# VH-VL binders against Prefoldin subunit 4 (PFD4): the designs that were tried, part 12

Target 1, 129 residues: Prefoldin subunit 4 (PFD4), of Arabidopsis thaliana (Mouse-ear cress) (q9m4b5)
Amino acid sequence: MQQQGSKSGSEMEVTWEDQQNINIFSRLNNRVHDLDDDIKSAKEKCENLEDAGNELILADEEMVRFQIGEVFAHVPRDDVETKIEEMKEATCKSLEKLEQEKESIVTQMAALKKVLYAKFKDSINLEED
Below, E stands for the ipSAE of ESMFold2; O stands for the ipSAE of OpenDDE; V2 stands for 0.75 times the mean of E and O plus 0.25 times the DockQ between their complexes.

## First folded at step 4 (VH-VL)

Design a15 (from d6 with light chain S32D H98D; framework fv_dupilumab)
Fold by ESMFold2-Fast, scan of step 4:
Structure a15 (fold): chain C 129 residues (1-129), chain A 123 residues (1-123), chain B 112 residues (1-112)
Amino acid sequence: as target 1 above (129 residues)
Amino acid sequence: EVQLVESGGGLEQPGGSLRLSCAGSGFTFSRYGMTWVRQAPGKGLEWVSSISYSGSNTYYADSVKGRFTISRDNSKNTLYLQMNSLRAEDTAVYYCARGPLRYFDWLSYFDYWGQGTTVTVSS
Amino acid sequence: DIVMTQSPLSLPVTPGEPASISCRSSQSLLYDNGYNYLDWYLQKSGQSPQLLIYLGSNRASGVPDRFSGSGSGTDFTLKISRVEAEDVGFYYCMQGTDLPLTFGQGTKLEIK
């Protein structure tokens, strides 16, 4: 950031760009909270699908019971295993993307925080909770 | 130790609403299907509603369809039952129960039950 | 809906003697996977229901060996080999074969 001569040190002026950066930080912070909830849910779903796969490996039935709407159906184990593997791939890939998005946003927030604190120091409080 | 603790019961008039909660502890709540079962005074057990581990699948007894909504918040280890348009016949102790750790057969049996919360609907 | 019918509704038993409770379903509970989706629950006075037997014959964790479940299709039996005072309460069968889930009307076991 470029500093202006004798104006430095005794007057802090919030520019349009500064306000924009503060607003961006607030939006990113809200998105991080939403992502934390989504990541937790996706992680648990991925773990549940891994357990479902393990359940099928340990089972000795050729047919498994599967809930479809309000009816239970019999499905060959191999078909169910294929479906679980497909769902697991989709869910774990979704989890990875959510984690990558969070990392990107956290990095952006850190950069904005550094810029804003360098100019305003103790005069600004960026709320993360 | 696996525990389920119900709350939110009380006295309400016909047409009123109540929201029941069931707090799970001692197990990974988000991995289990959950169920509400009720028992009217001096009567037997009646299945009310069930919800899958993720909340994606919900099932209801015909007597409560359109009036009750089952939901869960896995981040808070809590199961809910929103009860609208209450009727005298809804008077019962409401139990929270946990299904087995089975992806496909989570409605097959209920291995742990809470203490129950009493709902009384009278004018 | 599958209707579950228990008998007897009241079962007075002398301590140390055996007891048995019948549960009949209006439709077969035997699935193609070989399981009978029938469970037994005990509700002691002032307490919540507790699982005794699941999927026809499997004893739940912590349940004494004196409890056993048997039967297939539409006719099921819960047996207690030697009734103890702590066994008093209401016994319920439940079918998990089809929705809606349905319970029997209950059997009250009491000490003579």
Scores: ipSAE 0.037, ipTM 0.637, lowest interface PAE 5.8, mean pLDDT 86

Design a20 (from d6 with heavy chain S30K N57K, light chain S32D; framework fv_dupilumab; at its last look DockQ between E and O 0.11; V2 from the best seeds 0.00; counts 0 for: pae E 17.7 > 2, placed apart)
Fold by OpenDDE, look of step 5:
Structure a20 (fold): chain C 129 residues (1-129), chain A 123 residues (1-123), chain B 112 residues (1-112)
Amino acid sequence: as target 1 above (129 residues)
Amino acid sequence: EVQLVESGGGLEQPGGSLRLSCAGSGFTFKRYGMTWVRQAPGKGLEWVSSISYSGSKTYYADSVKGRFTISRDNSKNTLYLQMNSLRAEDTAVYYCARGPLRYFDWLSYFDYWGQGTTVTVSS
Amino acid sequence: DIVMTQSPLSLPVTPGEPASISCRSSQSLLYDNGYNYLDWYLQKSGQSPQLLIYLGSNRASGVPDRFSGSGSGTDFTLKISRVEAEDVGFYYCMQGTHLPLTFGQGTKLEIK
């Protein structure tokens, strides 16, 4: 949904540029929310992998039960260890990228906030909390 | 899911008072301006009042100005309409509506409506 | 106050046929940001109003594509390409450009 402009009763004109800035801000804000979800998911996955790794360390068996998708298989412990480490590395890299993107977007949003608040003052609300 | 639930309607005599409430859920209440719209029996829709997301700005139809007061408690996700000096012509179903007023405190279209609460003013 | 005039006020339609409702404002609804703050709402029998079109031509979420809005300035139109039984109800236009907000009289869409 598009943001509504100021009403005619205001002394302030909402220009096309202002509307564009608001729209951009909205899109960026939505992306931040998406990123938050993705980051959360990635963190959870990382934690799960860490836990799995810890359990593996405690295992005395040469062959361990490992879940591949929805299937459980018996796999050599060393192979599972390697797989967990590989998955952790991939997850961590993904997480890092997500966090970097979020940081970039937040920076852009901050810049837009400055511009929009400077013009609209208390007539505009750009806060999420 | 966005939900708006009105309450507080009832029967009052002319000159009486009522306080309507509208509970919002399923969305960040404090981000949006809120609006009351009423509909007299068998009639069309009439804008009554709107309030900005923070509650700092309020707007009223001339027909209710000085008698009605719109307010909100964002901590309770609740919109209110204090109705004083009620008149027969205030008889209507009162709807709570959410406008996508996320970035502006000014009035916007109403994307979600409650089921309404009935106010009857009769001697 | 801005006067919103809808036409027709009664609209009997055969299912499958198109329908059109006009909404005229006494003053231009075009704001300086380039948008017309004209909305269309549908109120079905015994139900609350629901948003159909906002800002003149934008279809609200969940609204079938058979609904469309057009117009600018003082003249606006809601079109239904193929009327269905579920489309029966009262249609209202509303201007949000000027205070106070004002609605049209409503158009009753009925099935013949």
Scores: ipSAE 0.046, ipTM 0.633, lowest interface PAE 3.1, mean pLDDT 89
Fold by ESMFold2, look of step 5:
Structure a20 (fold): chain C 129 residues (1-129), chain A 123 residues (1-123), chain B 112 residues (1-112)
Amino acid sequence: as target 1 above (129 residues)
Amino acid sequence: EVQLVESGGGLEQPGGSLRLSCAGSGFTFKRYGMTWVRQAPGKGLEWVSSISYSGSKTYYADSVKGRFTISRDNSKNTLYLQMNSLRAEDTAVYYCARGPLRYFDWLSYFDYWGQGTTVTVSS
Amino acid sequence: DIVMTQSPLSLPVTPGEPASISCRSSQSLLYDNGYNYLDWYLQKSGQSPQLLIYLGSNRASGVPDRFSGSGSGTDFTLKISRVEAEDVGFYYCMQGTHLPLTFGQGTKLEIK
């Protein structure tokens, strides 16, 4: 059953709004952890594609070995260059969106921390165990 | 509906061991601190031990420190109390109670209690 | 350890009359954030405790308006404006400001 309780006589009363803010903080904190994993993966992909592109630029062969899924194939160098640039653009765009979402969430969590710590002081700990 | 159900009590000899369990249901277990409180026959309430929502912070009464270990498994929604080196004065009904919502660093507001499990230590 | 002293230890009350239970701590329960971590619990015969009041004065869910808590620092009071038969049992105060957590010795409320 949903709780509600307001009573005078104390500086600190835990309200429904306070409980909702804590719940929102918890959900955002979980999302930040998921985003960190996704950002790490996207960053590694982007770095690997940059390295592959650099190797291709230094190579002088007209046909190169390129990984397609689980298989390596020999494809024209120009086709590989085009594919790498397409993959880099897609990965970097995805990474930018993930980083923007994280920045928004971190800002919202900081605002919630400020409100909750100001009201509850040492009685609340919004840091992870 | 929030429910807490203790189990694992029984009869034991001094120096023996028991492990108590408390199963939580009807709420998101991992969001709450948990506490053990005991009551000797015909006596008042005595705090035994508390644990934070993640299990990383634990607190013990001096009377049980070094002998009892509180723990939790949030994947099983279960609180535990490992009781070693039992003494006659550990004879009591042991209650588990739900403590504060995570992020509150206070050890009060026990809003839901189990029915208790009885521990008897005698020779 | 913080000693929590309740008075009276036995409280016979006529139904419909008010009742008052005092709880005094050996040290201030006022935490540096401005709150008193003082709870009141009722334990009826054969039952587990139930929370009545938290943070000195806030009623827990489902607790009737006839229960109220007051006080600050070292002196706290639980008041029942009109005692009913269902209020019979043992009342405990508990402090959460200092470790270890400590309860008062209990007050038995009875119908006379």
Scores: ipSAE 0.000, ipTM 0.549, lowest interface PAE 17.7, mean pLDDT 84
Fold by ESMFold2-Fast, scan of step 4:
Structure a20 (fold): chain C 129 residues (1-129), chain A 123 residues (1-123), chain B 112 residues (1-112)
Amino acid sequence: as target 1 above (129 residues)
Amino acid sequence: EVQLVESGGGLEQPGGSLRLSCAGSGFTFKRYGMTWVRQAPGKGLEWVSSISYSGSKTYYADSVKGRFTISRDNSKNTLYLQMNSLRAEDTAVYYCARGPLRYFDWLSYFDYWGQGTTVTVSS
Amino acid sequence: DIVMTQSPLSLPVTPGEPASISCRSSQSLLYDNGYNYLDWYLQKSGQSPQLLIYLGSNRASGVPDRFSGSGSGTDFTLKISRVEAEDVGFYYCMQGTHLPLTFGQGTKLEIK
């Protein structure tokens, strides 16, 4: 985040409260970027679990091949099914929490932008990537 | 050709029982989640119950929970709905429907439906 | 339970003209995987329901390209670019985001 100088005749002073709001915005913006990465990862995990489940549906064997670290083991189908369901439930809860946190932060950032732009107008640059 | 054929409907008194069947053909039945949807005379569609590909997961509408039991026999390519403690408001055409070939999203949509079987509950 | 509200409930159209049906949900249908779990079904007189559109905007196998689905979250639209006589019947939206699965009231499309 950076503050840019105002045009001649519209120069503004940055108060302590303004600086705190700018700092809060930067912190929240960095958290949103971290959340976006985590959300993307969680979505990819959900897709991988769906693929694993689909492979389970198509397998005709009572024992199925399942990867544990770098080693593959043959485990009972019911055990794999239970593990996939547990992982899906955990991933969905995690993803929901991340999405809710992001929504809350985005709302706070919008409020801070309103306050800062109302005071500084063209003299402040609040970047959201 | 994918086909779903329902049977077992009929006339019954309140408090009675009926068992509906849905025979699947033209696809690998054991890999698909299945669902029952009903439609009362002149009314819209209402979800009743669903069962996962293996039968390990079953879901019910609140209006039928405790009275209806969904089940399947993959060796016979057949879906069942055991309907106990029938009420007048259970009067409807009952359709079976096939979910997508998906492990978690097998309730997301229904691509094939049977012709329906009529259940009438009256005194 | 998620309530699905369709409008209009009755839709008379002249053949060859466009038609649109709205479906609104009481809660967002956008799931954590990025999909809107909203489907459209057509039930012709005396027939079983048939799938038209699934997961918001995907056309089912065999469905003509004159049918399209759009929308996200709580507001969804089914559009028919040029209505044909064979399109008459009841149209239902359904949400699959949360149990219990719920349908809209239905929209009757009929020829003027």
Scores: ipSAE 0.497, ipTM 0.764, lowest interface PAE 1.3, mean pLDDT 88
ESMFold2 (binder alone), look of step 5: mean pLDDT 93; pTM 0.953

Design a22 (from d6 with heavy chain G33A Y53G S56G N57Y; framework fv_dupilumab)
Fold by ESMFold2-Fast, scan of step 4:
Structure a22 (fold): chain C 129 residues (1-129), chain A 123 residues (1-123), chain B 112 residues (1-112)
Amino acid sequence: as target 1 above (129 residues)
Amino acid sequence: EVQLVESGGGLEQPGGSLRLSCAGSGFTFSRYAMTWVRQAPGKGLEWVSSISGSGGYTYYADSVKGRFTISRDNSKNTLYLQMNSLRAEDTAVYYCARGPLRYFDWLSYFDYWGQGTTVTVSS
Amino acid sequence: DIVMTQSPLSLPVTPGEPASISCRSSQSLLYSNGYNYLDWYLQKSGQSPQLLIYLGSNRASGVPDRFSGSGSGTDFTLKISRVEAEDVGFYYCMQGTHLPLTFGQGTKLEIK
């Protein structure tokens, strides 16, 4: 978060406030890249839990075997199904929060871009993916 | 009881194609993830590709990505590996193996293996 | 990719003596769920691989109790308390913590 070096403008004066807005835009753009990675990971995890649930509904046995900590346990199918649903709910809720954060940041970036372009027009290039 | 039987191997020229099959019996095929592992002559084991029980998820080793396609037909209890643009380096015994019904970790280990089918790529 | 390194590569053993094989990973195999995704397989001459140990220390069905697995993170060991003639073959460790799945280079166990 340190302020970047100043540059003498040819036509337009860059104020301290303008520089701060440019810096904020860059920080938000970097955060969006981090969020895209997190969203991809959370989405994959949510989908894997959905796949696990689909595999369980095809089970013919009343009891299923899985490892809990240091032991293997025979667990009723319905108990495993409940656990998968709970994990799925938690993971998918996490995904939703990440998506909402990204939407908020993208909206904020759009507002900053509008302010900067209104003053500088084509004199400033705000890069985003 | 649980059996996996591979077929479809043979001799092919570089640039050719082969389709391997693996027939499962003695278990509910659609509940288990399946994997292909290969072994070049005199060498160790190399993971090739895996597919989830539903077929919704597939993963590939970089060496075969874009050339090989893993698929399954759960109504026929059969796993497939379509091998295109074959290279000499693909010469190996190809094993199909069953991943466990471990829910979140269907790639955790392989409890049953087929007998293998030999693929030779030579001019 | 996670590199799996086995030692020794060749292990001649007198029948009835113990044997130990090491498997080391270039990155930790301890996953966020608390499991080490490290398996051991045995491939006898002319045969398919067979599962011996899964998730670090669990014996597969039908595997004699003279086989045991231990370790966590990056250092794993397969032990055979009393080697028998039927144990000859190549032993491979495999990691399943991260894609791509990777195997060790193998250890050949043979009777002296």
Scores: ipSAE 0.000, ipTM 0.526, lowest interface PAE 11.4, mean pLDDT 81

Design a23 (from d6 with heavy chain G33W Y53S N57Y, light chain R59L; framework fv_dupilumab)
Fold by ESMFold2-Fast, scan of step 4:
Structure a23 (fold): chain C 129 residues (1-129), chain A 123 residues (1-123), chain B 112 residues (1-112)
Amino acid sequence: as target 1 above (129 residues)
Amino acid sequence: EVQLVESGGGLEQPGGSLRLSCAGSGFTFSRYWMTWVRQAPGKGLEWVSSISSSGSYTYYADSVKGRFTISRDNSKNTLYLQMNSLRAEDTAVYYCARGPLRYFDWLSYFDYWGQGTTVTVSS
Amino acid sequence: DIVMTQSPLSLPVTPGEPASISCRSSQSLLYSNGYNYLDWYLQKSGQSPQLLIYLGSNLASGVPDRFSGSGSGTDFTLKISRVEAEDVGFYYCMQGTHLPLTFGQGTKLEIK
């Protein structure tokens, strides 16, 4: 019975299944790079909205200047805080989903890497970043 | 009506320090985010640092992190930039700029700028 | 960091003619809240920068309506419908979608 882990450290014939696993790894690796960029961006926006909300609390002002296009209006602080919280919830939930997707992909890549390295060892270069 | 006036620029040696000030008038200073932007001789604009209206939140360009400190005194309507460990590449005109109170605007709406103050770092 | 690329770098124009400046970002500036955090600034000779356009297409207070901004995502345009002598200077786009804030390299508009 042929086992993928047998003759570890020796050059083996690449099967169709092995090639598919390599191709899948490459696709997942590309997706992780895209996700890292998205996660970094979402993290900064989530932090900025958190900071904005905290700053409004510290300002202790009833009315806050709100700009829409060329027009400035005075809006109750609570209304602005509500809008910031809504945007923060949307952005931070998006961040959570991106991080969950990355965790799933990284886990799948680790499994593929173990299978491929068990058979090919140092003869395969699987770069994650 | 709205005015921003920078001061504190000058000539300094590499490794030296300078403190810039920006005095605001004609508006409620404590309600606005404030920003420092610099421009090297013959070059374009480069963001340096921003500070929230309360002064609790600060952001810096990587080139100045650990060397520059942005701060403000709302009771004096004044923005500051403490510049330590100066390098030749810090030579520039330094502008202060007003950002609006709104979170989505403060990164994208610098509606008033000061006249600038010149910092020269050379031996 | 998001890289902002302007073209052309030098723009000689005859007074009364239209002018157009392009700004491209290395990443999308459209955020989940529906805004493109893209501003345009003008710096006249010997003067401080002044805001022209904010959030992609909104005209700043006091700016003539012959100026307009358009675009979304990675491709943005500043248009002047009829250039006047007072419009001479350096034009900069700036993105605020992601820290650090980054500016384009600038476009010099000159009267020909």
Scores: ipSAE 0.000, ipTM 0.515, lowest interface PAE 16.1, mean pLDDT 80

Design a24 (from d6 with light chain Y31F N36T G96A H98Q L99Y; framework fv_dupilumab)
Fold by ESMFold2-Fast, scan of step 4:
Structure a24 (fold): chain C 129 residues (1-129), chain A 123 residues (1-123), chain B 112 residues (1-112)
Amino acid sequence: as target 1 above (129 residues)
Amino acid sequence: EVQLVESGGGLEQPGGSLRLSCAGSGFTFSRYGMTWVRQAPGKGLEWVSSISYSGSNTYYADSVKGRFTISRDNSKNTLYLQMNSLRAEDTAVYYCARGPLRYFDWLSYFDYWGQGTTVTVSS
Amino acid sequence: DIVMTQSPLSLPVTPGEPASISCRSSQSLLFSNGYTYLDWYLQKSGQSPQLLIYLGSNRASGVPDRFSGSGSGTDFTLKISRVEAEDVGFYYCMQATQYPLTFGQGTKLEIK
């Protein structure tokens, strides 16, 4: 503290432990970014399946007539409804797991941010995105 | 839990016949399309045949058309592949897979596979 | 018939590094309803194939988020953001846009 430098005399010294915490925060922040993309994708899949199911419910038909290329087919409504419900359960369950993981990581980041800001205050900038 | 168990594989001579079976459990068998996929020793995956949930529609690879017949018995939760006029190039592990239901976009993939059954055709 | 071509055929990767597999189709896999009928499967040594990705980009249940599928039309990519030892095996793309259903020739992912 007694000696004054010409380059930066007011910066706090970062300990080895502090650097580890900063590195952990950075790693967790990158993971949250990846999770946000996965959550968006999973939510879109859930919504698409929900929309498909709703369209079938509104249809006043026992059989669904569908065309792929030059082929026409009739499929029972109940078969399609069962498949939509199965896929919806799978995709919505994956969304729940991703959201739980994000909540856990955000909690960890908040704890690390609190420790680092208590020591460095405004002299450190921990961006979340 | 969803399970698919194949049986009926074995050794046969060229020109011979074998009948493969695939027993499904843990799901409503009658509501799913079913498929046979094979893999020759050291080679990749090759689609063989698919059948619709009702059994009304069947599809075959050109290499097996006229020789193989896919069928199902929904009352027994069982898929079959009748293999006639066997050739050496039919030697492979044969997998049973659930799917596709081709006429609906979200159902056109294989979500569960059996353990496979080995077919060897040699003189 | 739609021909599926994978590249590379052999992919040695250092653990922790990313990996990328290409799959090209001889015709567009985009259907009139906006869906792309491309799936990815993994076959580990001595095991049955397992579903990884369906309809282009949708991750199958239980598949780690380090796996992702992308692409449209005739050019598709499977990415592994951080390869682990358990990821070794043969990767196959498959099209279900039309019969006959066709697979790529397979890519062997192995640890260097």
Scores: ipSAE 0.000, ipTM 0.506, lowest interface PAE 15.8, mean pLDDT 81

Design a25 (from d6 with light chain Y31H T97L H98E L99Y L101Y; framework fv_dupilumab)
Fold by ESMFold2-Fast, scan of step 4:
Formats: C-alpha cells, sequence, structure tokens
Structure a25 (fold): chain C 129 residues (1-129), chain A 123 residues (1-123), chain B 112 residues (1-112)
C-alpha cells in the first residue's frame, strides 16, 4: 500500500509553465503600481482643465480670471479657451492611453489568476508582497 | 485566513448618527477596495458604498449620498461608515465586503464578507 | 442604473434534481475587455452572503463543481447540476460593471 499515489492541490509540483505565469503576473503587478500614480496625476489634470473650461462658459466678460493651482491671471477669453482645448486634448489623450494600458494589464492579470487559482487555490497568493 | 469583523451597530432615533467599523485581517488590506452592503429585514441585498484601495475614490448609493461617509485607515486595516441623518429606511444588517479589486474602481466582485452588524432606526 | 431581474423568485427542488436560476440585466454587462461583469452570491439562513460565481462563469474558491454560471450580455443562468440539502438559501445576481452596483431581487431555493 503506497500513500504517495494520491495528489492534492497543495502537493502539486510547480511546472515551468506555472512559474512563467507567476513571473508574468509579478511583472504586470509591478507595472500597475507605476500606472496608478500616473493615472491619478493625469486624471486630476484632465479634471482641472474640464473645470476651467466650464468656468469659462459661465463667464460673460471679455477678460477672464484664470486659476490652476496657485496662479491667478487675467487673460483674453479666446486665448484661454484655445489653450484649455489644446491642453485638454494632450492631457486627456495621455490619460486614455494610460487607462487602456491598465485595462489590458488588469485583463491579463485576471486571466492569469483564473489559471493559477484553478490549479493551486489557497496554496498560492497572487497579491503583492 | 481572511476575516472581516464589523462593529458599531445599534439602536438610534431618526436624525441620529452611528459609526460602523470593519476590521480586516489575514490579507494585505491596502491592496483591496472595500464595500458596505445592507439588507433590510426580510428584504434583499442593497449596495451602499465602496471605497478604492487608497481611499481616494468613494462611491455611494443615491439613497445615502450626503448622509453617509465611507472612509478607511490602511495603517489600522479598518474600514468605516459614518452614518448621519438616519432614517427608518436605513434599518438593516450592514455587511462589510472585500472588493472591488485594486486596479479599477468599476471592477467588482465581493469574495469575502463579514458577519454583519445590525442598525435599527426607530422612534 | 442597471436593473437586475431574477426568475423564478421561489424555486422548490427535490434533492438530487437539477436547478436553474435566470438573471436578466437592463443593459449589456459585456465589457470591451471580453468579460461579463455578473456575479452570483448565496446567502444561507442566518448567514452572510458568500461568493459562488464571478465574471459570469468562474467558480469561486471552495465552491463545488455542481455549480456553474453561463450567459453573456443581458441573459445569465446559474445552474446546480444536483441539488443538495446544504444549497438551500437565497441566490442573488449582481452587476459590477458600473456604479451603482445593483443586485437582483433574490431567488429562494428550498427543498420539496
Amino acid sequence: as target 1 above (129 residues)
Amino acid sequence: EVQLVESGGGLEQPGGSLRLSCAGSGFTFSRYGMTWVRQAPGKGLEWVSSISYSGSNTYYADSVKGRFTISRDNSKNTLYLQMNSLRAEDTAVYYCARGPLRYFDWLSYFDYWGQGTTVTVSS
Amino acid sequence: DIVMTQSPLSLPVTPGEPASISCRSSQSLLHSNGYNYLDWYLQKSGQSPQLLIYLGSNRASGVPDRFSGSGSGTDFTLKISRVEAEDVGFYYCMQGLEYPYTFGQGTKLEIK
């Protein structure tokens, strides 16, 4: 009678394929940290530019008060409107790219979790360090 | 083992306030969004509020906006729900749940739930 | 808000027979990333809810293989291939695609 004939999830050998999947997950997980900070910064900038644009719509004077951060200025309305649109296009496009990259990474990580948790269940922790 | 333990429920009059707490253990608390879900006596589940892993983004059901505030202290592994201007309709068991996941606030499923804490709002 | 509708609301089942619960959403839960943001939860009497199925068809850890989720877009099904006495309780579907997160009204599975 041999008791080594049966296997369980926690007793399964980690294959080369499993190790590659874990390594990919680790790299993607580390990238998400950098993306979180970049997305937050870009989102705040995009929101600030949207708010500035909305304030401009409500202004009826030719010269408008413009504030982002701690800077105050009185500038021609048309110049401010054009500059806000240019900055918003650049910043919001950058935000969209960062969000698309994060969405791609999250999708890949979810797929890797599905594969690894199906095999290892509670034997593996795919959370950060 | 992942555990979530709620506290702070009780009896309060309409217009009163209560603060619920949820202590997390057995996992890296700061890597998960957290959620409050309630259940009125004999009724189904109702989502109340969610907070992102960092605490920077919060979301509320329309029925509680302006009255409830969700917050978290990652150094203490604790989630909070400050409930102000309580109404009879807020009477429910309040569950703490782990989720949505860290990466996007809109990605959601709740893989672990606490035992619940009972809130009764009555005159 | 996305409205979630379950059917039936009451499901009496003979032990050992299959059971099926339907969940319908007022708009598609299929995200551009290819996942359906539909989850299933079970609440046994006097207990907290527990996750059964996430992202449409994935069984949560510890959930028996007699439970399965299927469907896409707006029409989803939870199936139990062979009902056991311990499966009694309320079943809820939930959409996690967008805020506010919304639950179905619940289906009570009971033994006949």
Scores: ipSAE 0.000, ipTM 0.510, lowest interface PAE 19.4, mean pLDDT 82

Design a26 (from d6 with heavy chain L101Y L107G, light chain H98E; framework fv_dupilumab)
Fold by ESMFold2-Fast, scan of step 4:
Structure a26 (fold): chain C 129 residues (1-129), chain A 123 residues (1-123), chain B 112 residues (1-112)
Amino acid sequence: as target 1 above (129 residues)
Amino acid sequence: EVQLVESGGGLEQPGGSLRLSCAGSGFTFSRYGMTWVRQAPGKGLEWVSSISYSGSNTYYADSVKGRFTISRDNSKNTLYLQMNSLRAEDTAVYYCARGPYRYFDWGSYFDYWGQGTTVTVSS
Amino acid sequence: DIVMTQSPLSLPVTPGEPASISCRSSQSLLYSNGYNYLDWYLQKSGQSPQLLIYLGSNRASGVPDRFSGSGSGTDFTLKISRVEAEDVGFYYCMQGTELPLTFGQGTKLEIK
């Protein structure tokens, strides 16, 4: 391929392959930002479910109000306790999966950064924030 | 809403010059690579040129290399294509397309296209 | 250069029936990162191209689920499970694996 990525002169040549690696790094960086948002949301949900469980334990009532979206239902306390525990377990497993995915992506980004910095040294700045 | 609006097309004689512009709105222009794709009358799509988000890296089809120059002004959210030494075979509708995007792009796909501007090169 | 060949070039379809378009590359589009850099675009009469599928099989935002892309390496397929009148136009595949970026010659889908 005779295509040059950078302008003429003494500038470091950026090949199409290099540009693809930069693009991959950028896509992974964006996914990490999305994952950070999802992880934050999952943590908040887990905390809210734990708080809801604690409040339910303090309430000595056989029937409680349960909300999903805009629908309210009055259900037996034991059913709500079971539902909260199921949702908490599901949320914690989801959180773990998101954290594992982030670790994998961060590792991939580190590998790409190593390759790109080895070639370009201080000529390239890969922003992670 | 993402929009790309091309301008600068027209009729020119062989050997002449034209400068095309593509104004972007509804997105952070400086974060995206940009591309020019052309289509000759009754023919298919042909890639012309691409530029990185910063403007530092440019790429050209062999048929236009040395005659066309792609550039951008991120302060004006505008992409340019300077077309010199025009030939009859440069006659086409020229489309501005968004891509590759630095953070979302999975490669060389183009998710938004402008309406096109017509370039006619004839005597 | 990677040459992209589409088949058929003309595809008349009865509304409600399925349609299938083939795209073949002269070299593998499977990059070292595990992705096939193949996209599908639709150009309706008098309109600009629009993205349908990217990286072989990923549906673009707003594209109905009746569209699907499949394949790897050198053989790729775009399928429409149930063709609707709004689907008429020219379909183009494009490779982004290496420069220059190249398109197939286009397939005209039309209603019978």
Scores: ipSAE 0.000, ipTM 0.512, lowest interface PAE 21.2, mean pLDDT 81

